# VHH binders against Mitochondrial Rho GTPase 3 (MIRO3), part 2

Target 1, 175 residues: Mitochondrial Rho GTPase 3 (MIRO3), of Arabidopsis thaliana (Mouse-ear cress) (q9ma88r425to599)
Amino acid sequence: RKVVQCFVFGPKNAGKSALLNQFIGRSYDDDSNNNNGSTDEHYAVNMVKEPGVISDTDKTLVLKEVRIKDDGFMLSKEALAACDVAIFIYDSSDEYSWNRAVDMLAEVATIAKDSGYVFPCLMVAAKTDLDPFPVAIQESTRVTQDIGIDAPIPISSKLGDVSNLFRKILTAAEN

## First folded at step 12 (VHH; from q5 with G101T)

Design r5
Fold by OpenDDE, look of step 13:
Structure r5 (fold): chain B 175 residues (1-175), chain A 120 residues (1-120)
Amino acid sequence: as target 1 above (175 residues)
Amino acid sequence: QLQLQESGPGLVKPSETLSLTCTVSGGSISSGSYYWGWIRQPPGKGLEWIGHIWYSGRTYYNPSLKSRVTISVDTSKNQFSLKLSSVTAADTAVYYCARETIFNDYFDYRGQGTLVTVSS
């Protein structure tokens, strides 16, 4: 597949917008560039290239942000039909952010299972430049093990450590 | 080390409400990574799941007990509670509070249990 659609889940202030900005190499704060305001969805599209490699088979990655209100989480079965990869991003320094991400993961996993959808899920620990909330590593490791997914991928916008994430997303979609 | 301790009366009269509290120490119940639940074991019978609560207050109950069960959480006190209404002799059991993993439904920590006898 040449085009991979990645759904980006996460609570407010988890760094979703920052991630999309980094992916496209420009400011995401301009809604005119990513959304016409008609939906609560934002997306970013770019090709993922390997450094130093010119490939005719470059893959296009679409990051689609799924905006969920803090007071609830509801996603339709139909909405997940186009999902190739789901990532759940959270602020690694904020326990609430983690809790909400876990909730979203549980919901999406349940819907996928009930609907017969199969796609990989990845957790993303954002803002790693900040101190992690207590027991963050322990809980994240346990939860990901329990559900059978990889340990959270650490990223920091301040440190510029996000390039590896996009490659991992594509790799996950290929498996 | 995480510890759970049940507290409440060991004797309840028929038709009254059984009320227990679980006090958690050595860790916070504010984690979204776990459920906080109640299980019981009647004499000579196996373990029965009663229900559990998420830190946010979201509850899940055994369908067989749902109409009589209320589980609540107090994050400020690091406690969660069980209320079972309209008790009968069939509700006599050792009651345990436990921490449950959110995806595997595994009880990784459990209290020592408290016997609650329903008798006139």
Scores: ipSAE 0.636, ipTM 0.823, lowest interface PAE 0.8, mean pLDDT 89
Fold by ESMFold2, look of step 13:
Structure r5 (fold): chain B 175 residues (1-175), chain A 120 residues (1-120)
Amino acid sequence: as target 1 above (175 residues)
Amino acid sequence: QLQLQESGPGLVKPSETLSLTCTVSGGSISSGSYYWGWIRQPPGKGLEWIGHIWYSGRTYYNPSLKSRVTISVDTSKNQFSLKLSSVTAADTAVYYCARETIFNDYFDYRGQGTLVTVSS
């Protein structure tokens, strides 16, 4: 279909906002524009060419970072109904970031299964330009194999071209 | 309605282990959407995160306390606990148990708190 809804999960400071900003051309930052510590939905929309398609017809990709307001967490089975693909981004230099992303993936998969929704899940290793935490590549490869998903997709943090990730997202959503 | 209640001794001798239990009512501790955590507030200071546990038993601890902290969960009793070993007077604080979402670092429910004094 023409519009692909990609939900972006991951612990704070893993690179979610930087990824969304790179998608729309904003400079890297955290959410300092909300000075009171409040959180709201953050999303980016742009056109991306389909992988392996020669047509000049683009697809619209929506990256949606779900954020929490003071009234608690807002992820529900109804919210997941719109999800075509979920990505789980972690800081590859930080084992705590990795472990939290794994917890998030497991819970999102549980909620989706309980509701009867089926969508692909992708792990994204951010900040690969930094030194990874010890055994990071071996552990992430082992865990993704155990749960039956592709090995984490690497991206550099603030300076790299992330268009390959967006193409992989569109490819995953197609299936 | 979800309620969190701390319980345990209010006085602990130096070098011993501080032990607290949080009883959860009005909700299930077995939800995968939440971490169950401990925070503390020393007299006249801000809140300090101690650590949290996922219902599966996976734990995350404040690096400054990691060597002395054990957090555990008992899903059959709908409880989770804190053990802090080798305490000193610096560990005197109000201890809170709390629920936080796994998708951010936000505590959406917190107990009333219990003062633990480390003294002879």
Scores: ipSAE 0.392, ipTM 0.734, lowest interface PAE 2.7, mean pLDDT 79

## First folded at step 13 (VHH; from r5 with N104D)

Design s5
Fold by ESMFold2, look of step 14:
Structure s5 (fold): chain B 175 residues (1-175), chain A 120 residues (1-120)
Amino acid sequence: as target 1 above (175 residues)
Amino acid sequence: QLQLQESGPGLVKPSETLSLTCTVSGGSISSGSYYWGWIRQPPGKGLEWIGHIWYSGRTYYNPSLKSRVTISVDTSKNQFSLKLSSVTAADTAVYYCARETIFDDYFDYRGQGTLVTVSS
């Protein structure tokens, strides 16, 4: 596929907005021409290059931050129809953040299963340059193994060069 | 239309347990997309989050209250509850039950609130 839609989940302050801002794209919040705007969705679009391949074709990756507004936007089976891959970001130094991300993954997986959608889910451990919460590595590895997904993908609190994460997202979407 | 309604005693003696129930109508408490929570507002102060529960029974509590708080859910009655033990006058507040989406930290519905006074 030429365009990959990646839905980004995670609790507040886990690093979702920082990741989107580092992806070097126009977000919905930066549209100064919005006449009667809703700011319910935040997303970033950019190209991701495939290193060392013969083809010069790149993939377009859209990161869409999932948000809920008081006036009724909800994640639904219709909304998930556009999802090619879901990522769940948590603050690796915060057990509450981890537990919230697990709840989100469980609910998204339930909605997807009930709707007949199949897409990969990835856990992303943000802020790995900080002290992790107690037993974080063993617990996160065990939980991801139990639900059948890869171990969490680490990224640092600086979020500078995150090209490895974006390439892993594209690889997951291809399978 | 979703509605949340608090119920329980408005007066509680010090050292006793404050107990409130929230009845949900116009929607199901069994939805996995929502946390069901309690917040309070002491007189003249801002809102304080107490905690919330997911329909599965998983709970999250404000660390400052965690040792005294129990939140539970009864899906057969479409209700969830708050118990706050060992209350003092500092626990006098308007208590609200509320719905919060698990995908963001915003409340999208809350009850009218009920004043609970802790007084000897």
Scores: ipSAE 0.379, ipTM 0.724, lowest interface PAE 2.8, mean pLDDT 78
Fold by OpenDDE, look of step 13:
Parts: structure tokens; C-alpha cells; sequence
Structure s5 (fold): chain B 175 residues (1-175), chain A 120 residues (1-120)
């Protein structure tokens, strides 16, 4: 597949918008984007280049933030069918953010299972430039072990190093 | 149609425990897509989030109230409850039970609210 659909889940202030902006090359400090309120754009599209790989093999990655409509969260069967990878982003410095992301993961997994869909899930530990909450390592290890997923991928949008995440997302989609 | 209804005493003495129950009808609280929570509005003040509970029993509390708040769920009765201990006059408010979406932090349903007055 040349196009990979990645659904982005996470609680408020987990850095979802920042991740999307970084993906499309918008600087974190771009004041114009800090008005989180007005950009109805809940998706970002870009190509992910792999080092040493011929450009013809480049894959297109679509990051789509999933929002709930007024009628409640019902991922349409059609929407969920389009999901190749789901990522759950949380603020690594906030235990509340972590717990909510875990709840979201559990719920999405349940819905997917009930719908007959299988896709890889990744946890993303955002804002790693901040101090982690005290039980972050133990909790992340425990939860990932219990649910059979990889350890959370650390990122910092502020530091601008998110390229590894995008590659990992693509790799997950291929497995 | 989903309906939430608060019930409990409207008067509580200082230092006692405020206890409210929310009865949910027209839908199940066993859905993983929602938190079931409590918010309150003191007279002349804005809405304050107290906390919420997931169907699994996992709770989240306002840090300012965490030491005094207990939220529980009874899936068999399709109810969830609030206990607020050591109440003072500052806890006088209209209390609302509400359903919150887990993905967007949106309160899509709320009860009519019940006034709880803390007074001797």
C-alpha cells in the first residue's frame, strides 16, 4: 500500500494538533497555528521518506484526528475500515492524560474487534521535553505488556524530532 | 432518549458527607465510550468539574476535591453516585450528573440538577 491511514486518538492537550502540524512541516512556534480553535483541519497528509530508499518507494501517510460528532462517538464502520494504524497520544508528564489514552485504546480496540477489524495500535508519549509523571515507566510497561503492544514511542513536538514516529507508524502498518 | 436524574438530600450539615445518585434511563452506563460524571455550580460561580467514572470503575477526580470525593458506579442499577465528605458552605451548589464522551471531553447529556445546601 502506498497510502497508510493513521487514526490519531488522545486526550485534550496531549499534543495531537502539534503532531499533525509537525507532520506537514508547520513549526511548533508558528503563532498562526496556536489558534487551535479555528483550523477545522483534523487531518494531515505527507510523504514519509526512508533513508537510503529510492523515492519511488515513498509512502503517503495520512494522520487523521478522530473527533466525536454531536450524535456521540460512533466510528462508522466505513471510517474504521479505513484505519490501517491507530495511535494513542498522551502527555508523558500527565498521569491523567496517560490514563485517558489507555481508556481510549481499550475502547477503540473493543469497537474494532466487534466490527471485525484488526489494525495495529501504538502508544505515543508526547511532550518528553517535560518531566515524566513518577509512575510513567512502570505504568507504560505494565499496560503495554498486558495488552500486547509495543512500548510507547517518545516524541517531543517542541524538539521537532518526530520523524522516527512516522516511520514506526508505517512499519506497523506493514506488519 | 437518554435521561439522567439526580437524587439525594438537598440539605447537608457541615462536616457531613454529601451523597447523590444519578439514575440513567434510556441507555446503558456500560458503554466504554463515555464517562459518567458530576459537575456543580455554586451560586454566582461557574461550573466546576468534580470528577467522573468509567464503566470499569476507574475514577478521575478534580485535584482540588480528590481527597474528599468518591464516585462509584452500579451497572446493575444503571446508576452512579457521588460522595463528598467534610462539606462546608463552599460546597453549596447545584449538582449535575452528566455523560461525557471519552474522546472529546464533551458533555452530551446532563441532568436537570439538584440544589444541595450546606447549612447547620
Amino acid sequence: as target 1 above (175 residues)
Amino acid sequence: QLQLQESGPGLVKPSETLSLTCTVSGGSISSGSYYWGWIRQPPGKGLEWIGHIWYSGRTYYNPSLKSRVTISVDTSKNQFSLKLSSVTAADTAVYYCARETIFDDYFDYRGQGTLVTVSS
Scores: ipSAE 0.795, ipTM 0.913, lowest interface PAE 0.6, mean pLDDT 89

## First folded at step 14 (VHH; from s5 with G37S S67N)

Design t4
Fold by ESMFold2, look of step 15:
Structure t4 (fold): chain B 175 residues (1-175), chain A 120 residues (1-120)
Amino acid sequence: as target 1 above (175 residues)
Amino acid sequence: QLQLQESGPGLVKPSETLSLTCTVSGGSISSGSYYWSWIRQPPGKGLEWIGHIWYSGRTYYNPSLKNRVTISVDTSKNQFSLKLSSVTAADTAVYYCARETIFDDYFDYRGQGTLVTVSS
């Protein structure tokens, strides 16, 4: 059994907590569990089966929401050592949300490059059931092509099947 | 200890440009992990975000103000600045500079604030 560590980034109210809630499994707050007082970390853990494979190779996926609660030591070179894949969630109806997520991706990529870490990065377009901000499709297509990553993966703000996203996360972690 | 300190004229005439400078001490303004932000609080009202600047020079401004706002950075002086053009009495406020973490909407340091009054 493999464990895949997925770091979840994105601006406030983009849909990070909703995504973790849709991922059925154990969830815990690190601050409540550890009483260290320096961070509030949210996790969701579940097992994901690979379709079409008859084997004992189910994968465990951990989604870890990244938050800042201290004076800027939250995301460090050492913290990224545990990352197998990073996702960047934005509200597809909010241009500021998109711009912020792009900046987050750029900074994470810079820190990873400077530290010698290699992991895939994925963009996730949340709340696709709402009207997108003007030029959202053209802008997101252009920017992801320029950066050399896949087009954003859409998810809805309503409860729905997000299994495709989790499968894409696991596939990205393999390559 | 990181400290932010606002400076600039406290009185500005209508239609002129409000100019403020934030001096950062005890840390570098060039980090990619932070935005450098301006916020204000008009008398008796809540806080209003004006905009921010990133190490790359990339800015994002409050859409309601964007046509009048310029934020700039001078890394050699470890300072960033606000210019707000064509001011009116509605621009009277306490202005704060702040450091904003890029990975959340959290201001972990801010200045004491400086009152700017727009009056003839």
Scores: ipSAE 0.468, ipTM 0.763, lowest interface PAE 2.1, mean pLDDT 78
Fold by OpenDDE, look of step 14:
Structure t4 (fold): chain B 175 residues (1-175), chain A 120 residues (1-120)
Amino acid sequence: as target 1 above (175 residues)
Amino acid sequence: QLQLQESGPGLVKPSETLSLTCTVSGGSISSGSYYWSWIRQPPGKGLEWIGHIWYSGRTYYNPSLKNRVTISVDTSKNQFSLKLSSVTAADTAVYYCARETIFDDYFDYRGQGTLVTVSS
């Protein structure tokens, strides 16, 4: 596939919008004022390049921020079928953010399973420029191991440290 | 239509335990898409989130209240409850139970609220 669809889940202030902005080359500062409670779906599309390789076969990555409608889930079961990979982003400095992200992962996995869909899931530890909440590393490692997924991928949109995430997303989608 | 209703005593003595129950009707609490939350509003102050419980029984509490708060769920009765120990006058508030979406932290349904006064 030349196009990979990545669904982005995460609690408020987890850095979802910041991630999408970074993906399309917007500055971090542009996101500072976009903290509205909008339930609108947000998309970001860009090409992901392999380091040191110029190829016409570069893959297009679509990041789709998933939000909730009044019915409790914005995406229909059919829409979930389009998901190639799901990421769950949380604020690594906020235990509440972590807990919600874990619950989201569990719920999405359940819905997907019940619908007959299978896609890889990745945890993303955002805002690593901030101090992590206590036991964050141990908890994140334990929980991801128990769930059977990889350890959370650390990123900082503020520091511009997000490039490795996009490559990992594509790799996950290929497996 | 989903409805939430708070019940419990409106008066609690200092140092005692505040106990409230939320009865949910028109829908099941056995859903992974929602938290069942308690919030309160002291007189003249803004809303404060107390904590929530997930269908699995997993709870998370406001750190400022964590040591005093217990939230439980009874799926057979379609109810969830709040216990707040060692109350003081600062705990006087209108208490609300609410349903919260896990994905966007939105309270889509809330009870009418019940006033709990802490007084000797």
Scores: ipSAE 0.804, ipTM 0.920, lowest interface PAE 0.6, mean pLDDT 89

## First folded at step 15 (VHH; from t4 with T101R D105E Y109S)

Design u3
Fold by OpenDDE, look of step 21:
Structure u3 (fold): chain B 175 residues (1-175), chain A 120 residues (1-120)
Amino acid sequence: as target 1 above (175 residues)
Amino acid sequence: QLQLQESGPGLVKPSETLSLTCTVSGGSISSGSYYWSWIRQPPGKGLEWIGHIWYSGRTYYNPSLKNRVTISVDTSKNQFSLKLSSVTAADTAVYYCARERIFDEYFDSRGQGTLVTVSS
């Protein structure tokens, strides 16, 4: 597939908008303007370039943040059918954020399973420029292993450290 | 229609444990899309989040109350409960149980609230 659709989940202030902005080359400071409480879906589309890979093989990655409408969050079968990869982003400095993200992952996985869809799920540890919450990185790794997913991918939008994430997303979609 | 109703004693003595139960009707607690939360409002103060429980039993508490708070769920009764130990006058408040959507952190339903007074 030339186009990979990545659904972006995460609690408030996890850095979802920042990630999308960075993906399309917007500055970190522009994130404040996009936090319009709009129930509209926010998406970003860009090509992911891999070093040493011929440009003709470049894949288009779509990051899609699912916004909840007033009637509540309904992940329809149709919506999830389009998902190639799901990422769950959380603030690595906030234990609450982590817990919520894990629960979101579990819920999405359940819905997907019930719908007969299978796609890889990745945890994304955002805001690594901040002090991590006291739960040892080892514990987070253990939890992810227990649920059958890879260790969280660390990123910092503020520091511009996000390039590895996009490659990993594509790789996950290929497996 | 989803309804939440708080129940428990309205008076608790200092150092004792506050105990409340929320009875949910018109919907099942056994849904992964929601947190079942406790919040409170002391007189003259704003709302304070106490904590929540997921259908699986997973809990998260306000760090300021973490050591004193226990939230439990009884799916068979479609209820979840709050225990707050070592209460003081500062714990006097109207207590609410609420349902929170996990994906957007929106409280889409809340009980009428119950006043709990801590007094000797």
Scores: ipSAE 0.822, ipTM 0.933, lowest interface PAE 0.5, mean pLDDT 89
Fold by ESMFold2, look of step 16:
Structure u3 (fold): chain B 175 residues (1-175), chain A 120 residues (1-120)
Amino acid sequence: as target 1 above (175 residues)
Amino acid sequence: QLQLQESGPGLVKPSETLSLTCTVSGGSISSGSYYWSWIRQPPGKGLEWIGHIWYSGRTYYNPSLKNRVTISVDTSKNQFSLKLSSVTAADTAVYYCARERIFDEYFDSRGQGTLVTVSS
């Protein structure tokens, strides 16, 4: 069983905690105290079916919020050593949220490049059931094209399509 | 220890441009892990975020002020600046510069503040 480490970035109130809470792990038998993982403010773990056509092999997906330690350390190259894929969640109704997520992606990419780490980056447009901020589609299309990544993956404020997101994360990690 | 110090005129006439500079010492503003922010507190009111700048020059401004605000950075001088155009008495406030960690949105340092009065 392969473990995929997905680092989750994004501004406050964009949907990071909601995503992690939706993605919690259980043991093979829920009436047991032996869990494969559980939701914490730092990470969540669960099993996800592989999106391949040949195998029904479950994959373990870990979603982790990378936290700067209380002693003031910034995100470092050592913190990224375990990252298989990075996602950047923003509130699609809030231009500030979008701008901050773009800057977070750029900084993570810089740190990763300086460290020699290579992993895919995905943008996630949260709260798509709300009105997008002005020029949101035009801006997100332009920026993702300029960076060379896929257009943002939409999820609703209720996160009703989160299983599709998790499958896309696993697909990206297999490259 | 990182220190931020505001400087600039304490009195500005209506319709003029308010101009402040924040000098950073004990640390560098060239890091991509921080935003450099301007915040103000009008008399008897709460704090109002004005905007921020990333060391690369990329900015975002409070929508209520965005047509009047320019924030700039000079990494060689370790400084960033605020210009607020077309001021009125409503712009009288204590102005603070601050550093914000980009990944957890925590303000980990702030200047002492400088009072700017808009008066004829």
Scores: ipSAE 0.623, ipTM 0.843, lowest interface PAE 1.4, mean pLDDT 80
Fold by ESMFold2, fold request of step 19:
Structure u3 (fold): chain B 175 residues (1-175), chain A 120 residues (1-120)
Amino acid sequence: as target 1 above (175 residues)
Amino acid sequence: QLQLQESGPGLVKPSETLSLTCTVSGGSISSGSYYWSWIRQPPGKGLEWIGHIWYSGRTYYNPSLKNRVTISVDTSKNQFSLKLSSVTAADTAVYYCARERIFDEYFDSRGQGTLVTVSS
């Protein structure tokens, strides 16, 4: 398992594009530049070294930001077949962002279960350099325990935080 | 194909509760891929989002209205409703129900709207 496909979900302005930009070593797009149409997916690709492993076991991580087409096409069962890990990014200072990310996770999990797919889901708390919304720690701890997933992984402007996220994504994909 | 229709009283007295129902036809409100939202437009002003409900019953409300708003869903009747308590003349508006796609925050269907006047 040398290539890990990670699907990136989350509300607008939660930090999805910033995460992909920070990950960028190579970006690839299934449409050519200068098309007048919209792209369905945004990709970022890079090599990630696992701590304590030799370099010839490096893994390729692909982050995919899935975009819904303007004609109302919803996330397809076929698209989820490629998913090894799903992450759900929310703005830790914004309760609306949190609530929406939780609902996105629940819906993705439902579609996956109905299709027979099993993959881990991770919550990602973005913008941790801002003040969190009231009851954020209490709420996120309760909800992640109820769903049966790990507590949200924090990321901030520090480069080390996002590197830890990429490693946790790879670890989750190995289970 | 999908149609949303608001129904309820067009006149509400001050301090009473505004109550509206949205009936969905040509599609189901039991899908987890959509939120079901209430939006209003006071005369001469822009659109104001009131809140939304997921088919599961989870809700989120505009913070400026949250203490007066209740949105509920009845998936068996394919409808969702709005209650706005303690209304004043400032709550006079055209009220719309709408469908919102959860993954891209896009309103892809909206009712024609119903005018609710708070007076007398």
Scores: ipSAE 0.575, ipTM 0.818, lowest interface PAE 1.4, mean pLDDT 80
Fold by ESMFold2, fold request of step 19:
Structure u3 (fold): chain B 175 residues (1-175), chain A 120 residues (1-120)
Amino acid sequence: as target 1 above (175 residues)
Amino acid sequence: QLQLQESGPGLVKPSETLSLTCTVSGGSISSGSYYWSWIRQPPGKGLEWIGHIWYSGRTYYNPSLKNRVTISVDTSKNQFSLKLSSVTAADTAVYYCARERIFDEYFDSRGQGTLVTVSS
């Protein structure tokens, strides 16, 4: 697989935009005064090289933020057909963010199963530099174990090296 | 065409429980792609989210209200309900039921709203 499509889910303000911007090298600008463009960035593309491996081609990773068109287009089996791996980002300091991400994962898994698609799902705990919400560790451990996925992958809300996340995404896509 | 309709008493005495039902027509509440939400607007104030329920029965409530809120579903009647206990005059508001798309957090349908007055 030369191109890996990673679908990015998660509630608003969990850190999806910051992740996409960091992946393509754009800074997330909290102080932006002028956003006159009507062009929405729904995806980010970059190349990721596996550590210790030299191949004929680098792997291209596409992070795609799933959006629903304004005319009521729903997440459907057709929308998931291109998905190689799904990630679900939540704000680790916010219980609402966690609860919604769990529901999103469950629904995506249901649609995928009903459609015959098989792809890994990863939870991503964003803003780990902040205090987690009460019972966060117990809840995330219990839920990920019950679902049969890895514990959430932590990332910081500050600009930093998220290469571990990108490599785990590629590893999961290898099956 | 999806329609949501609130029903229930328009007057509730202080310290009692406010109880509303939302009847959904033109669509099913058993879909996993939506939350079914209660929202209110106190006089002269903006909209305040009360909570939601998912088809599985999972709920999440506004933390400022959560000790007083119960949201439930009755899939056989295609209805979901709100109970808000121990009401005061501050709970006087127009109450709306709404459908929210889970993946983009967009409310794509809302009822006309029903005024509930706590007699104070």
Scores: ipSAE 0.588, ipTM 0.834, lowest interface PAE 1.5, mean pLDDT 79
Fold by OpenDDE, look of step 15:
Formats: structure tokens, C-alpha cells, sequence
Structure u3 (fold): chain B 175 residues (1-175), chain A 120 residues (1-120)
């Protein structure tokens, strides 16, 4: 499969939009992108290339921010069917953000399971340029133990440190 | 139609514990898509978020109130409750229970509110 669809979940201000923008090569400081949140398509498409390798087997990654319609979050079975991998992004400096992201992951996993779908889930610790909340490591360990997922992937859109995430997303989708 | 209704005493003495219950009808608390939240509005002030509980019993509280707040859920009764200990006059407010969608942080329903006055 040449196209991988990644659903992006996360609390407000977790850095979802920043991640999408970074993925398509938009500048973090581009203020014009922050104001257009209402009209802009909440998806980003780009090729993920292996460093130093020119390959015709490059995969296309689609990052899709999942937004809830006014009628409530009903992840339709059809919508989840398109998900190859889900990421849950949170602000690593905000415990509230972490808690919500964890709950979102659990809920999405439950809905997917009930719908007969299984896909890998990844936690993404964003805004690592900020000080982490004190219990971040402990909470991450607890989630790993309770849910059986890998440790959160640290990123900083501000610092441009996101390249490893996209590769990991693709790897997860292949497993 | 989903309805939330607050119940409990409207008068609490200083240093005592404020206790409120929210009764939910027309929908189940046993849904992972929502937080069941308490918010309050002191006279002449804006809304303050107190905390929420998930259907699993997982809670998160406003850090400013964390040490005094306990939220619990009774899925069998389709209710969730608030306890606020060591109350002072500063805790006088209209208290609301509300449902919050976890994915977009939208409060899609709330009760009419109940005034709780802290007075000796």
C-alpha cells in the first residue's frame, strides 16, 4: 500500500495544526495559518522519504485531523475503516492535555474494537521545547502498562523536530 | 432529550463540605465520549471549571481546587456528584453540572444551576 491514512486526535492547543503545517512544509511562524482554522482543510498530504535513499517505493502519508461535527462525535464505522494508524497528540507541558489525550485514545480504541477495526495507536508528546509537567514520565509509564502502547514520541514543531514521527507512523501502519 | 439537574443544599456553613448531585436523564453516563463536569459562577464573576469525571471513574480537577474537590459517578443511578470540602464565602456560587464532549471540548448540555451560599 502506497498511501497511509493517519488520524490525528488531540486536545485543543496540543499542536495538531502545527504538526500538519510542518508536515507540508509550512512555517511555524506563519500567522496566516493559525487564523484560517475554520476554513482550512484539516488534512495534510506528503511523501515520506527515507534519508539518503531514492526509492520509487516512497509512501504517501495523509494526516487527517478528526473534528467532531456539531451533532456530536460519532466516529462512523466508515470513517474508522479508513484509518491505518491513529496518533494522539498532547502538549507535553500540560497535564490536562495529557489526560484528555489518554482518554481520547482509550475511547477511540474502544469504538474501533466495537466496530471490528484494529489499528495501531501512537501517543505524541508535542511542544517538547517547553518544560514537561512533573508527572509526565510517570503517567506515560502508567499508560504503557495499562493500555499496552509504546512510549510517547516527542516532537517540537517549533524546533522543526518532527521528521522521526512520520517515519514511525509509517512503520506502525506496516506492522 | 438529555437533561441534567443539580440537587443539594443551597446553604452550607463555613468549613463544612458542599455536596451536590447531578441527575442525568435522556442519556447514559456510561459513554466514553463525554466528561461529566462541574462548573460554577460566583456572583459578579465568570464561570470557573471545577473538574470532571469520565465514565471509568477517572477524574481531573482544577488545580486551584484539587485538594478540596472530589467528583464521583454512580452509573447505576446515572448520577455524578461533587464534594467540595472546607468551604468559605469564596465558594458561594451558582453550581452547574454539564456534559462535555471529550474530542472537541464542547459543553453540549448543562443543568439550570443551583445556588449554594456559604454562610454562618
Amino acid sequence: as target 1 above (175 residues)
Amino acid sequence: QLQLQESGPGLVKPSETLSLTCTVSGGSISSGSYYWSWIRQPPGKGLEWIGHIWYSGRTYYNPSLKNRVTISVDTSKNQFSLKLSSVTAADTAVYYCARERIFDEYFDSRGQGTLVTVSS
Scores: ipSAE 0.843, ipTM 0.942, lowest interface PAE 0.5, mean pLDDT 89
Fold by OpenDDE, look of step 20:
Structure u3 (fold): chain B 175 residues (1-175), chain A 120 residues (1-120)
Amino acid sequence: as target 1 above (175 residues)
Amino acid sequence: QLQLQESGPGLVKPSETLSLTCTVSGGSISSGSYYWSWIRQPPGKGLEWIGHIWYSGRTYYNPSLKNRVTISVDTSKNQFSLKLSSVTAADTAVYYCARERIFDEYFDSRGQGTLVTVSS
């Protein structure tokens, strides 16, 4: 059994906790852990099955929300070594959320590079049930292309539209 | 120890441009882990976020102030600055520069603040 470690980054209210909850079959409204400044690691583990494929090689996906310690963002080299793929989730209705997510991606990429690690990065456009911020989807696509990553993956935890994301995460980890 | 210090004129005339500089000491501004932010508190009101700048020069401003705000950074001087154009009495406030962690939106350091009064 192959285990894929996915690190989840994103600004506040981007839907990180909702995504994790949904991944393990919990309600997206369970935000009980969102405001906890605790250094506790938040993670969700589940198997991802390919539709219509009976495979003995089921892959286990671990979504790990990266929490920042009180002393700042200290991603140890050892911690990053465990990352197979990183996703950067943002609220698609909030330009501020988008901007932060982009900067987070850049910073994580820099840290990874300095540490000698390479892993794929994916942008995740969450809360697509809401009106998008005025930057057209084409603009977000352009920006992601400019920085050398795939177009953002749209999801809505509220609508339960997240299944494609998990498959894409696994695919990215395999490439 | 990281220290932030605001500097600039305490009095600005209406319609003029408010200019402040934040000098950072005890740490480098050239870090991708932080936003360098400006916030203000008008008399009798709560704190208002103005905007921030990343070490790369990337900025984001409060939409309510976006058209009047310019934030810049000088990494060689370890400083970042605020310009607020077309000021009115409503812009009278104590202005603070602050460092914000980009990953958790926590302000881990802030200057003592400087009062800027807009008056003719």
Scores: ipSAE 0.837, ipTM 0.939, lowest interface PAE 0.5, mean pLDDT 89

